# VH-VL binders against b1a7s3r263to410, part 34

Target 1, 148 residues: b1a7s3r263to410
Amino acid sequence: VTIVYDTMHYSTQKMAHEIAEGIMAEGYDVEMFFLHEDERSEIVKSILDSKAIAIGAPTINDEPYPSIGDLMYYLKGLRFERTGIKRKAVTFGSMGGKGGTPASLGKDLGEYGFDVVDTCEVYYVPDEEENKACFKLGQKLVEEAKKI
Key: E = the ipSAE of ESMFold2; O = the ipSAE of OpenDDE; V2 = 0.75 times the mean of E and O plus 0.25 times the DockQ between their complexes.

## First folded at step 11 (VH-VL; framework fv_ponezumab)

Design f8 (at its last fold request DockQ between E and O 0.76; V2 from the best seeds 0.00; counts 0 for: pae E 2.7 > 2)
Fold by ESMFold2, look of step 11:
Structure f8 (fold): chain C 148 residues (1-148), chain A 117 residues (1-117), chain B 112 residues (1-112)
Amino acid sequence: as target 1 above (148 residues)
Amino acid sequence: QVQLVQSGAEVKKPGASVKVSCKASGYTFTYYYIHWVRQAPGQGLEWMGRIHPSGGRTKYAPRLQDRVTMTRDTSTSTVYMELSSLRSEDTAVYYCARTFGSYFDYWGQGTTVTVSS
Amino acid sequence: DVVMTQSPLSLPVTLGQPASISCKSSQSLVYSDGNTYLNWFQQRPGQSPRRLIYWVSNLDSGVPDRFSGSGSGTDFTLKISRVEAEDVGVYYCMQGTHWPRTFGQGTRLEIK
C-alpha cells in the first residue's frame, strides 16, 4: 500500500502514520511518501505496483496545497483506466478553514480510475478519536483491496 | 523515547570504505526519513543524503552521490551509510538524524571517522 | 546549491543582553506548498546539534521562550532576548526547500 502526503503543522503526517498502523495491523506493508521529499516518478511507480493507495493533503484557502495538485495532474495524464485494475483509494487531510480537500481529491481520483472507498478529515491536529478513525480507515482500505 | 544510536569510531586509510550504522528505537522505523549529516573538524554541517526505510528510497547530495550508499534493515530498525574511496577530506563526525515533516527532531550521538595514512 | 549566509560568524555577548543572528539565502525558501523550510539548530560544545526553531518561527518543545525566529523569503533572524550561560554554542540555519539541503556556516555565540 502506497501512502502519499503533504502536510502543514504535521497534522496530515500524523494521520498518514495512523492509517499506516491500520494497514500494518492487517498484515500488509506500507510505502510512505512525503511530496516535498520524494520524486514524483518514484511515487507513481509505487502507485502502479499497488492495489491500494492513500492520498492526503492539508487545506489552505479552501483548496489543496499546490504540490498535491502537481501529483494529481500527473496521475490524470497516466490514464489509470487503461491498466484494467480498479485500485482502491482513500483520501485524508487536515484543515484550518472550510475543509473539503479529501472529498475533492476523492472525486478527482475516481475520475482517474480509482475506487475511492472512504475519506477522513480533521480540524488542525487529530485528537485521539480522530486517530482511531484514521487507523480504521487503513484497515478498511486493506479489506476493500483484498476484493480485487 | 526516540533514540538513534550510532556505531563506534573508525580509523581508515585513504581509498578504503567505511560503513556507519544508526539504530532507531522508540518509534515506528518505517514512517520516518533518516538523514546523514557530517561535520569536519572545526567546520560546519554538510548534508549527505537521506533514506526512507519504507521501500529503502535514497537521495544523495550531488557532491557525494558517486561514493555514498545508504541502506536499511527493517528487521533491526537500522540504517547504514557507506562512504567509499575515502579521502582525508572525509575525516569528520557523521550524524544520522530523523525528520518529522522537514526538520531534524532527533540526532544520533555522532560517529568519528578518521582517514589517515 | 542554495547558499545560506549567516552573520555574524562570531558573536560575543554579555550575559543578560540580547543577541541576534542573521541568515540569508541565495534563493527564496518558500516552497510550492506555501511552507518556508527554514530551521535553526543549536550545537552546544561537545554535543550533537539540536533543533531550536522550525519553519521560520516555531519553537521546538522545551526551547525557552527567550528564543524567537522571524523572517521571510530570503532573510531570516534568530533572536535571544536575554543570553544565558547555557546558550553558548554554535547556531546554524538550514534550508530544506531546495535540493540539496544546505546549512549556514554557523555563528559561534560566546559570553564576553
Scores: ipSAE 0.505, ipTM 0.807, lowest interface PAE 2.5, mean pLDDT 85
Fold by OpenDDE, look of step 11:
Structure f8 (fold): chain C 148 residues (1-148), chain A 117 residues (1-117), chain B 112 residues (1-112)
Amino acid sequence: as target 1 above (148 residues)
Amino acid sequence: QVQLVQSGAEVKKPGASVKVSCKASGYTFTYYYIHWVRQAPGQGLEWMGRIHPSGGRTKYAPRLQDRVTMTRDTSTSTVYMELSSLRSEDTAVYYCARTFGSYFDYWGQGTTVTVSS
Amino acid sequence: DVVMTQSPLSLPVTLGQPASISCKSSQSLVYSDGNTYLNWFQQRPGQSPRRLIYWVSNLDSGVPDRFSGSGSGTDFTLKISRVEAEDVGVYYCMQGTHWPRTFGQGTRLEIK
């Protein structure tokens, strides 16, 4: 499973970790990417080799973080719907105001040929309940991926 | 508690290789990048590269690209930095450091590598 | 590579007096996300480096408020309002915007 995220105040990163915990609890490996650290080509390669992905980004200026926009735009051009595999996907992110980033990303991924199974969004720092939700999101992703 | 414990001091001849280990504990090993930074005696800090343990992805400083190899063992939560074709200029204290996001929040104690004839 | 240039390289300071260190980058450190990934590290004698400041002006947890960072683009400054004995060491700026990551030469702060 490929997890890709960016983070501004570490909340989205924390979410990514909880999602990873859920995934690993189901016995699946996770390759985690942080957009500030990793190359787009490496991320895409991992996605191509994955049956499931989790993409997370914080909200800035009421939009998904710019770095994720770059990735999404690239993914769009790769035409994943032509790969013959409908990969499972979840989206997640934190926001400090207007939400909607996970939903927006999910919509796009759906258009790109992914099967978006669920989303998770938190306000500022995720609390214990929200962390649990992220954990469950990871589990759900794996359960869906098993169907492929 | 988070800890990065590095291997002991090394003395090497020119042309040899050295492999320094960095054992991580107190956190999930595969979630965080490990960076390597070295410091020659009386000199400044030099970034060498980094590895992400989840996939073993590496990024190296261009100057060291041909000589440095970073690896990880997830079963032991250990990152390794191997430097080949050692030169006297490679004499330094080598540090591993964890990054939380872009935050260097934990450092190893350092490993002294001495390259001398 | 992005060249980080610090000044001065040696900084003798009287206890209780302020200190200021300059760091200049050869190119802008503003990243695509709008943040400026300029860090300041402190390295006390015989110790591993410790980050003091990130994103130009944000103090890390546990860092005394006598430390402050400022700047933008390519010009940055670390200030200590009142130097204490424990502040002795070498200070490095580091850019985290471009690859490879690069440090300044370091500024050695000593007590007069």
Scores: ipSAE 0.917, ipTM 0.958, lowest interface PAE 0.5, mean pLDDT 96
ESMFold2 (binder alone), look of step 11: mean pLDDT 90; pTM 0.846
ESMFold2, fold request of step 13: ipSAE 0.354, 0.456, 0.362; ipTM 0.762, 0.783, 0.752
ESMFold2 (binder alone), fold request of step 13: mean pLDDT 90, 90, 90; pTM 0.842, 0.864, 0.852
OpenDDE, fold request of step 13: ipSAE 0.916, 0.916, 0.916; ipTM 0.955, 0.956, 0.957

## First folded at step 12 (VH-VL; framework fv_ponezumab)

Design g0 (at its last look DockQ between E and O 0.79; V2 from the best seeds 0.00; counts 0 for: pae E 2.9 > 2)
Fold by ESMFold2, look of step 12:
Structure g0 (fold): chain C 148 residues (1-148), chain A 117 residues (1-117), chain B 112 residues (1-112)
Amino acid sequence: as target 1 above (148 residues)
Amino acid sequence: QVQLVQSGAEVKKPGASVKVSCKASGYTFTYYYIHWVRQAPGQGLEWMGRIHPSGGRTKYAPRLQDRVTMTRDTSTSTVYMELSSLRSEDTAVYYCARSFGSYFDYWGQGTTVTVSS
Amino acid sequence: DVVMTQSPLSLPVTLGQPASISCKSSQSLVYSDGNTYLNWFQQRPGQSPRRLIYWVSNLDSGVPDRFSGSGSGTDFTLKISRVEAEDVGVYYCMQGTHWPRTFGQGTRLEIK
């Protein structure tokens, strides 16, 4: 399972780690990518080799995910809807204002051919219940991915 | 408690190789990048490269790319840095550091490597 | 490679007085995600480097609030409002926006 994220603060990283805990609790490995540290070609290769992905980004200035836009544009061009397999996805992120980035990413991924099973968004930093929700999100992603 | 513990000092001849270990504890090993930075005697810091344990992905400084190899063992939470074809200018203290992106929040104690004939 | 230039390289300071260290980069450190990955590290005599300030102005846990960071683009500053004896050491800026990551030459802070 492939987890890709960017963050303005530590919040989205915390969420990514909790999702990874949920996935690994189900017995599956994860490959973690921080957009700033990794090359897009390696991220895309990992996504192509995966049945399931988690994508996270914060909202900046009431606009979704400027930092992840290049990746999303590339995924759009791959036309996953033309394959015979609909990969599973979740989206997540933190917000400081209006929010909505996880839902917007999910809509885009659905158009690109992914089956988006759920989203998770928090205000600034996840509290204990929000951490549990991220953990369960990872479990749910694996449960849905097993169906394909 | 996050801790990075490095292997002990090494003395090597020119042309040999050295392999320095860095054992991580107190956190989930596969979540964070580990970078390597060295410091020659009386000099500043030089970035050598980094590895992410979750896939073993590496990126190396271009000056060292042909001589450096980084690996990890997830079962022991340990990363390794190997530098081959050693020269006297490779004499330095070698540090591993955990990073959140491009920032190093925990550093190992350092490993002195001395290259002399 | 992005060149990081620190000034001054040697900084003797009277105990209790302010100190200021400049760090300039040869290229903008603003990344496409809006973050500026300019970091500061402190290295005390005989020790490993240690965390100080990340992403221009964020103080790490356990760093006294007499330390502050500022700047943008290519020009950055580390300030100590009142120097204490424990502040002796070498201070490095480091950029994490461009590959390879690069450090400034270091600024040695000493008490007069």
Scores: ipSAE 0.453, ipTM 0.815, lowest interface PAE 2.9, mean pLDDT 85
Fold by OpenDDE, look of step 12:
Structure g0 (fold): chain C 148 residues (1-148), chain A 117 residues (1-117), chain B 112 residues (1-112)
Amino acid sequence: as target 1 above (148 residues)
Amino acid sequence: QVQLVQSGAEVKKPGASVKVSCKASGYTFTYYYIHWVRQAPGQGLEWMGRIHPSGGRTKYAPRLQDRVTMTRDTSTSTVYMELSSLRSEDTAVYYCARSFGSYFDYWGQGTTVTVSS
Amino acid sequence: DVVMTQSPLSLPVTLGQPASISCKSSQSLVYSDGNTYLNWFQQRPGQSPRRLIYWVSNLDSGVPDRFSGSGSGTDFTLKISRVEAEDVGVYYCMQGTHWPRTFGQGTRLEIK
């Protein structure tokens, strides 16, 4: 499973970690990418080799982080619908206002040929219940991936 | 608590290789990057590279690209840094450090590597 | 590579007096996310480096408030309002915006 995220105040990173915990609890390995640290080519390679992915980014100015847009634009061009595998996906992100990034990313991934199974969004710093929700999101992703 | 424990001091001859280990504990090993930074005697800090334990992905300083290799063992939560074709100027204290992004929040105690003929 | 230039390299200070260290980058350190990834590290004699400040002006946990960071773009400053004996050591700025990551030369703070 591939997890890709960007973060501003590390709330979205926390979410990514909780999602990873859920995935790992099910006995699956996770390869985690942080857009500020990793190359797009490495991320794409991991996605191509994965049956399931989690993509997350915070909302800024009522839009997804610009960096995630770069990745999404690249993914669009890869035509995943032609790979013969309908990969499972979840999206997540933190927000300081209106939000909407997870839904936006999910819509795009759906258009790219992914099966978006669920999303998770939190305001500012995730609380205990929201962390649990992220954990469960990871579990759900694995459950869906097993169907492939 | 988070802890990074490095291997002991090394003495090597020019042309040899050295492999330093950094054992991580107190957190989920595969969530954070490990960076290596060295410091020659009386000199400043030099970034060598980093590895992400979840996939073993590495990024090296261009100056060391051909001589440095970073690896990890997830079963032991240990990261390794190997430097080949050692030179006298490679004499330094080598540090591992945990980070998420540029957040170097925990450091190892350092490993002294001495290269001398 | 982004060159980080610190000044001064040696900083003798009288106890209780303020100190100021400058760090200049050869390129802007503003990242695409709007953050500026400029860090300050302290290295006491015989110890590993310790991060004091991240994102130009944010104090790390446990760092006394007599430390402060400021700046933008390519010009940054670390200030100590009242130098104490425990502040002796070498201070480094580091940029985390560009690859490879790079440090300043270090500024050695000593007590007069």
Scores: ipSAE 0.866, ipTM 0.946, lowest interface PAE 0.5, mean pLDDT 95
ESMFold2 (binder alone), look of step 12: mean pLDDT 92; pTM 0.925

Design g1 (at its last fold request DockQ between E and O 0.80; V2 from the best seeds 0.00; counts 0 for: pae E 3.3 > 2)
Fold by ESMFold2, look of step 12:
Structure g1 (fold): chain C 148 residues (1-148), chain A 117 residues (1-117), chain B 112 residues (1-112)
Amino acid sequence: as target 1 above (148 residues)
Amino acid sequence: QVQLVQSGAEVKKPGASVKVSCKASGYTFTYYYIHWVRQAPGQGLEWMGRIHPSGGRTKYAPRLQDRVTMTRDTSTSTVYMELSSLRSEDTAVYYCARSYGSYFDYWGQGTTVTVSS
Amino acid sequence: DVVMTQSPLSLPVTLGQPASISCKSSQSLVYSDGNTYLNWFQQRPGQSPRRLIYWVSNLDSGVPDRFSGSGSGTDFTLKISRVEAEDVGVYYCMQGTHWPRTFGQGTRLEIK
């Protein structure tokens, strides 16, 4: 499973780690990418080799962040529906205002050929219940991916 | 509780190689990048490169990329940095440090490598 | 490579007085995700570096609130409101926005 995230704050990182814990609790390996540290080519290669992905980014005053948008644009061009595999996906993130980035990313991924299983968005910093929800999101992603 | 413990000091001759280890504990090894930073005697800090243990993917400083190799062993939670074709200017203290989202919240104790004839 | 220029390089300070260290980068450190990856490290004599501040102004855990960071774009400042004996050492700024990652030359802080 491939987890890609971008973050302005540690909140999205914490969510990514909780999702990873849920995935590993089901016996699967996780490869984690931070868009700032990793090249797009490495991320895309990992996605192509995976049956399940998780993509996260924060929502901040509806301002665009070119790094995640660049990845999403690239994924659009790859036409994943042509691969014959309906890869599973979740989206996640933290918000500091209106929110909505995980839902928007999910809609885009669905159009790109992914089966978006769920989304998860928290306000600023996840609390204990929200951490548990991210863990369960990881478990759910694996459960759906096993059906492939 | 996070700890990065490095291997001991090394003395090498020019043209040899050195391999320094960095053993991680107190956290999930595969979640964080490990970087290497060196400091020549009386000098500042130089970033050498980094590895992410989950896939073993690396990125090296362009000045060193022909001579440096970073690897990891997930079963022992250990990262290795190997520097080949050693020169006298490679004499330095070598540090490992971890990052994810921000730099470098934990550092190893440093490994002194001395390159002399 | 992005050049990080610190000033002063040597900073003798009277105990209890303020200190200020400048760090200037040759390129903007604002990344496309909106973050500014400017960090400050302290290296006490004979020790490994220690993080003081990340992302311009966030104090790391266990760092006294007499330390503060500020700045934007290419100009950044580390301040100590009142210097204590334990603050002796070398201070480095470091940028994580551009490849390769680069450090300033260091500022040696000494008690007069």
Scores: ipSAE 0.481, ipTM 0.826, lowest interface PAE 2.8, mean pLDDT 86
Fold by OpenDDE, fold request of step 13:
Structure g1 (fold): chain C 148 residues (1-148), chain A 117 residues (1-117), chain B 112 residues (1-112)
Amino acid sequence: as target 1 above (148 residues)
Amino acid sequence: QVQLVQSGAEVKKPGASVKVSCKASGYTFTYYYIHWVRQAPGQGLEWMGRIHPSGGRTKYAPRLQDRVTMTRDTSTSTVYMELSSLRSEDTAVYYCARSYGSYFDYWGQGTTVTVSS
Amino acid sequence: DVVMTQSPLSLPVTLGQPASISCKSSQSLVYSDGNTYLNWFQQRPGQSPRRLIYWVSNLDSGVPDRFSGSGSGTDFTLKISRVEAEDVGVYYCMQGTHWPRTFGQGTRLEIK
């Protein structure tokens, strides 16, 4: 499973970690990418080799964090619907206001040929219940991926 | 508590290789990058490269691209940095450091590598 | 490579007096996400480097508030409001925006 995220105050990172915990609890491996440190080509390669992905970014100015943009455009051009499998996806992100990034990313991924199974959004820093929700999101992703 | 514990001092001859280890604890090993930085005696800090333990992805400094290899063992939460074709200029203290988004929040104690004929 | 230039390289300071270190980058350190990945590290004699500041002005946990960072784009400054004996060491700026990561030459802070 590929997890890709960006973060500005580490909240989205925490979410990514909880999602990863959920995935690993189900006995699956996770390869985690941080947009600031990894090449888009490496991320895409991992996604292509994965049956399931989790993509997350914070919301700023009521839009997805700008850094996620180039990756999304990259994915758009790859036409995943033509790869022969419908990969499972979840989206996640933190917000300081209205939010909407997970939904936005999910919409795009859906258009790119992914089966977006669920999303998780947190206001500011995730609390214990929200962390559990992210954990469960990871588990759900795996359960759905097993259907492929 | 987060800790990075490195292997002991090494003395090598020119042309040899050295492999330094960095064992991580106190956090989930596969969530954070490990960077390597070295410091020659009386000199500044030089970035060598980094590895992400989850997939073993590496990025190296161009100057060291052909001589450095970074690997990880997830079962022992250990990262390794191997430098080959050693020369006197490679004499330095080598540090591993964890990257937590903004990078380098925790450092190992350093490993002294001496290259001498 | 992005060149990080610190000034001064040697900084003798009287105890209790303020200190200031400049760091200039050859390129803008503003990343596409809008953040500026400029860090400051302290290295006391015989010790590993310790991060003091990240993202130009954010103090790490446990760092005294007498330390502060400022700047933007290509010009950055580390300030110590009142130098203490424990502040002796070498200070490095580092950019984490571009590859490869690069450090300044280091500024050696000593007590007069």
Scores: ipSAE 0.900, ipTM 0.956, lowest interface PAE 0.5, mean pLDDT 95
ESMFold2 (binder alone), look of step 12: mean pLDDT 92; pTM 0.920
OpenDDE, look of step 12: ipSAE 0.898; ipTM 0.954
ESMFold2, fold request of step 13: ipSAE 0.379, 0.408, 0.391; ipTM 0.785, 0.802, 0.799
ESMFold2 (binder alone), fold request of step 13: mean pLDDT 93, 93, 93; pTM 0.925, 0.925, 0.927
OpenDDE, fold request of step 13: ipSAE 0.897, 0.894; ipTM 0.955, 0.954

Design g2 (at its last look DockQ between E and O 0.86; V2 from the best seeds 0.00; counts 0 for: pae E 2.8 > 2)
Fold by OpenDDE, look of step 12:
Structure g2 (fold): chain C 148 residues (1-148), chain A 117 residues (1-117), chain B 112 residues (1-112)
Amino acid sequence: as target 1 above (148 residues)
Amino acid sequence: QVQLVQSGAEVKKPGASVKVSCKASGYTFTYYYIHWVRQAPGQGLEWMGRIHPSGGRTKYAPRLQDRVTMTRDTSTSTVYMELSSLRSEDTAVYYCARQFGSYFDYWGQGTTVTVSS
Amino acid sequence: DVVMTQSPLSLPVTLGQPASISCKSSQSLVYSDGNTYLNWFQQRPGQSPRRLIYWVSNLDSGVPDRFSGSGSGTDFTLKISRVEAEDVGVYYCMQGTHWPRTFGQGTRLEIK
């Protein structure tokens, strides 16, 4: 499973970790990417080799974090619908206001040929319940991926 | 508590290789990048590269790319930095450091590597 | 590689007095996400480096507020409002925008 995220105040990162925990609890490996540190080509390669992905970014200025836009635009051009499999996906992100990034990302991924199974959005720092939700999101992702 | 514990001092001959270890504990090993930074005696800090333990992805400093290899063992939560074809100029204290987001929050105690004839 | 140039390299300071360190980068450190990944590290004698500031002006956890960072683009400054004995050490700027990551030469802060 590929997890890709960007983060500004570490909340989205924390979410990514909880999602990872959920995935790993199901006995699956996770490769985690931080957009600031990793190249698109590496991320895409991992995605291509994955049946399931989790993509997350915070909301800033009522829009997804800019870095995730770059990745999404790249993914759009790859035409994943032509790869022969419909990869499972979840989206996640933190927000300090209106939010909407997970939904936006989900919509886009859907258009790119992914099966978006669920999303998770957190206001500022995730609390215990929200962390659990992220954990469950990871589990759900794996459960769906098993169907492929 | 988070800890990065590095292997002990090394003394090597020119042309040899050295492999320094950095054992992580107190957190989920596969979530955070580990960087390596070295410091020659009386000199500044030099970034050597980084590895992400979840996939073993690495980025190296171009100057060291042909000689440095970073690896990880997830079963022991240990990152390794191997430097080959050692030169006297490689004499330095070598540090591993954890990256939390963009935050370098924890550092190893350093490993002194001495390269001498 | 992005060259980070610090000045001064040696900084003798009287206790209680302010200190200022300059760091200039050979290229803009503004990243594609709009952030500027300029960091400041402190290395006390015989210790591992410790990051003080990230994103030019954000203090890391546990860093005293007598430290501050400022700047933009290619010019950055670390300031200590009131130098304390524990502030003795070498300070490094580091850019985290470009590969490879690069450090300044270091500024040695000493007490007069």
Scores: ipSAE 0.905, ipTM 0.954, lowest interface PAE 0.5, mean pLDDT 95
Fold by ESMFold2, look of step 12:
Structure g2 (fold): chain C 148 residues (1-148), chain A 117 residues (1-117), chain B 112 residues (1-112)
Amino acid sequence: as target 1 above (148 residues)
Amino acid sequence: QVQLVQSGAEVKKPGASVKVSCKASGYTFTYYYIHWVRQAPGQGLEWMGRIHPSGGRTKYAPRLQDRVTMTRDTSTSTVYMELSSLRSEDTAVYYCARQFGSYFDYWGQGTTVTVSS
Amino acid sequence: DVVMTQSPLSLPVTLGQPASISCKSSQSLVYSDGNTYLNWFQQRPGQSPRRLIYWVSNLDSGVPDRFSGSGSGTDFTLKISRVEAEDVGVYYCMQGTHWPRTFGQGTRLEIK
């Protein structure tokens, strides 16, 4: 499973870690990518080798984080609907205002050929219940991916 | 309690190699990049490169790229940095550091490497 | 590589007085995500570096509020409003916007 995130004040990274804990609790490997550190080609290669992905980004001033837009544009161009396998996806993120980034990313991924099974959005920093929800999201992602 | 514990001091001759270890504990090893930074005597800090344990992905400073290799062992939660073809200018304290977000939040205690003929 | 230039390199300060350290980069540190990845580290004698400030002006956990950071683009400043004996050490700026990460030369702060 491939997890890709960008983060503001570390909240989205914390969510990514909880999702990873849920995935690894089911016995599956996770490869983690931070958009600021990793090349787009490395990320896409990992996604192509995976049946399940988690994509997360924060919202800045009610706008999607710019770096995630570059990745999404590249994924659009790959035409995943033509690969013959419908990969599972979840989206997640933190917000400081209106939010909506996880839902928007989920809609885009669906149009790109992914089966988006759930989304999760928190205000600023996830609390204990929201951490538990992220853990369960990781478990759900694996559960759905096994149906392929 | 996050800890990064590095291997002990090394004395090497020019032309040799050194391999420094950095053992992580108190957190999930595969979630975080580990960086290496060195500090020559009386000088500032120099970033050497980083590795992500979840896939073993590395990226090295261009100045060191042909002499540095970073690896990890997920079974022991340990990162290794090997520097080859040592020169006297490589005498330094070598630090490993964990990245959280875009920042180094925890550092190892440092490993002194002395290169002398 | 992005060159980070600090001034002064040596900063003797009377206890209780303010101190100011300048850091200039050879390129803008504003990244495509809108953030400016300029950090300040403190290294006390014989210790590993400690993060003080991230994203130009945000104090790290446990850093006293007498420390502050400011600046934009290529010009940045670390200020200590009232220097205390525990502030002795070397201060580094670091940029994380461009590959590879680079540090300033360091500023040695001493009580005179």
Scores: ipSAE 0.452, ipTM 0.786, lowest interface PAE 2.8, mean pLDDT 85
ESMFold2 (binder alone), look of step 12: mean pLDDT 90; pTM 0.830

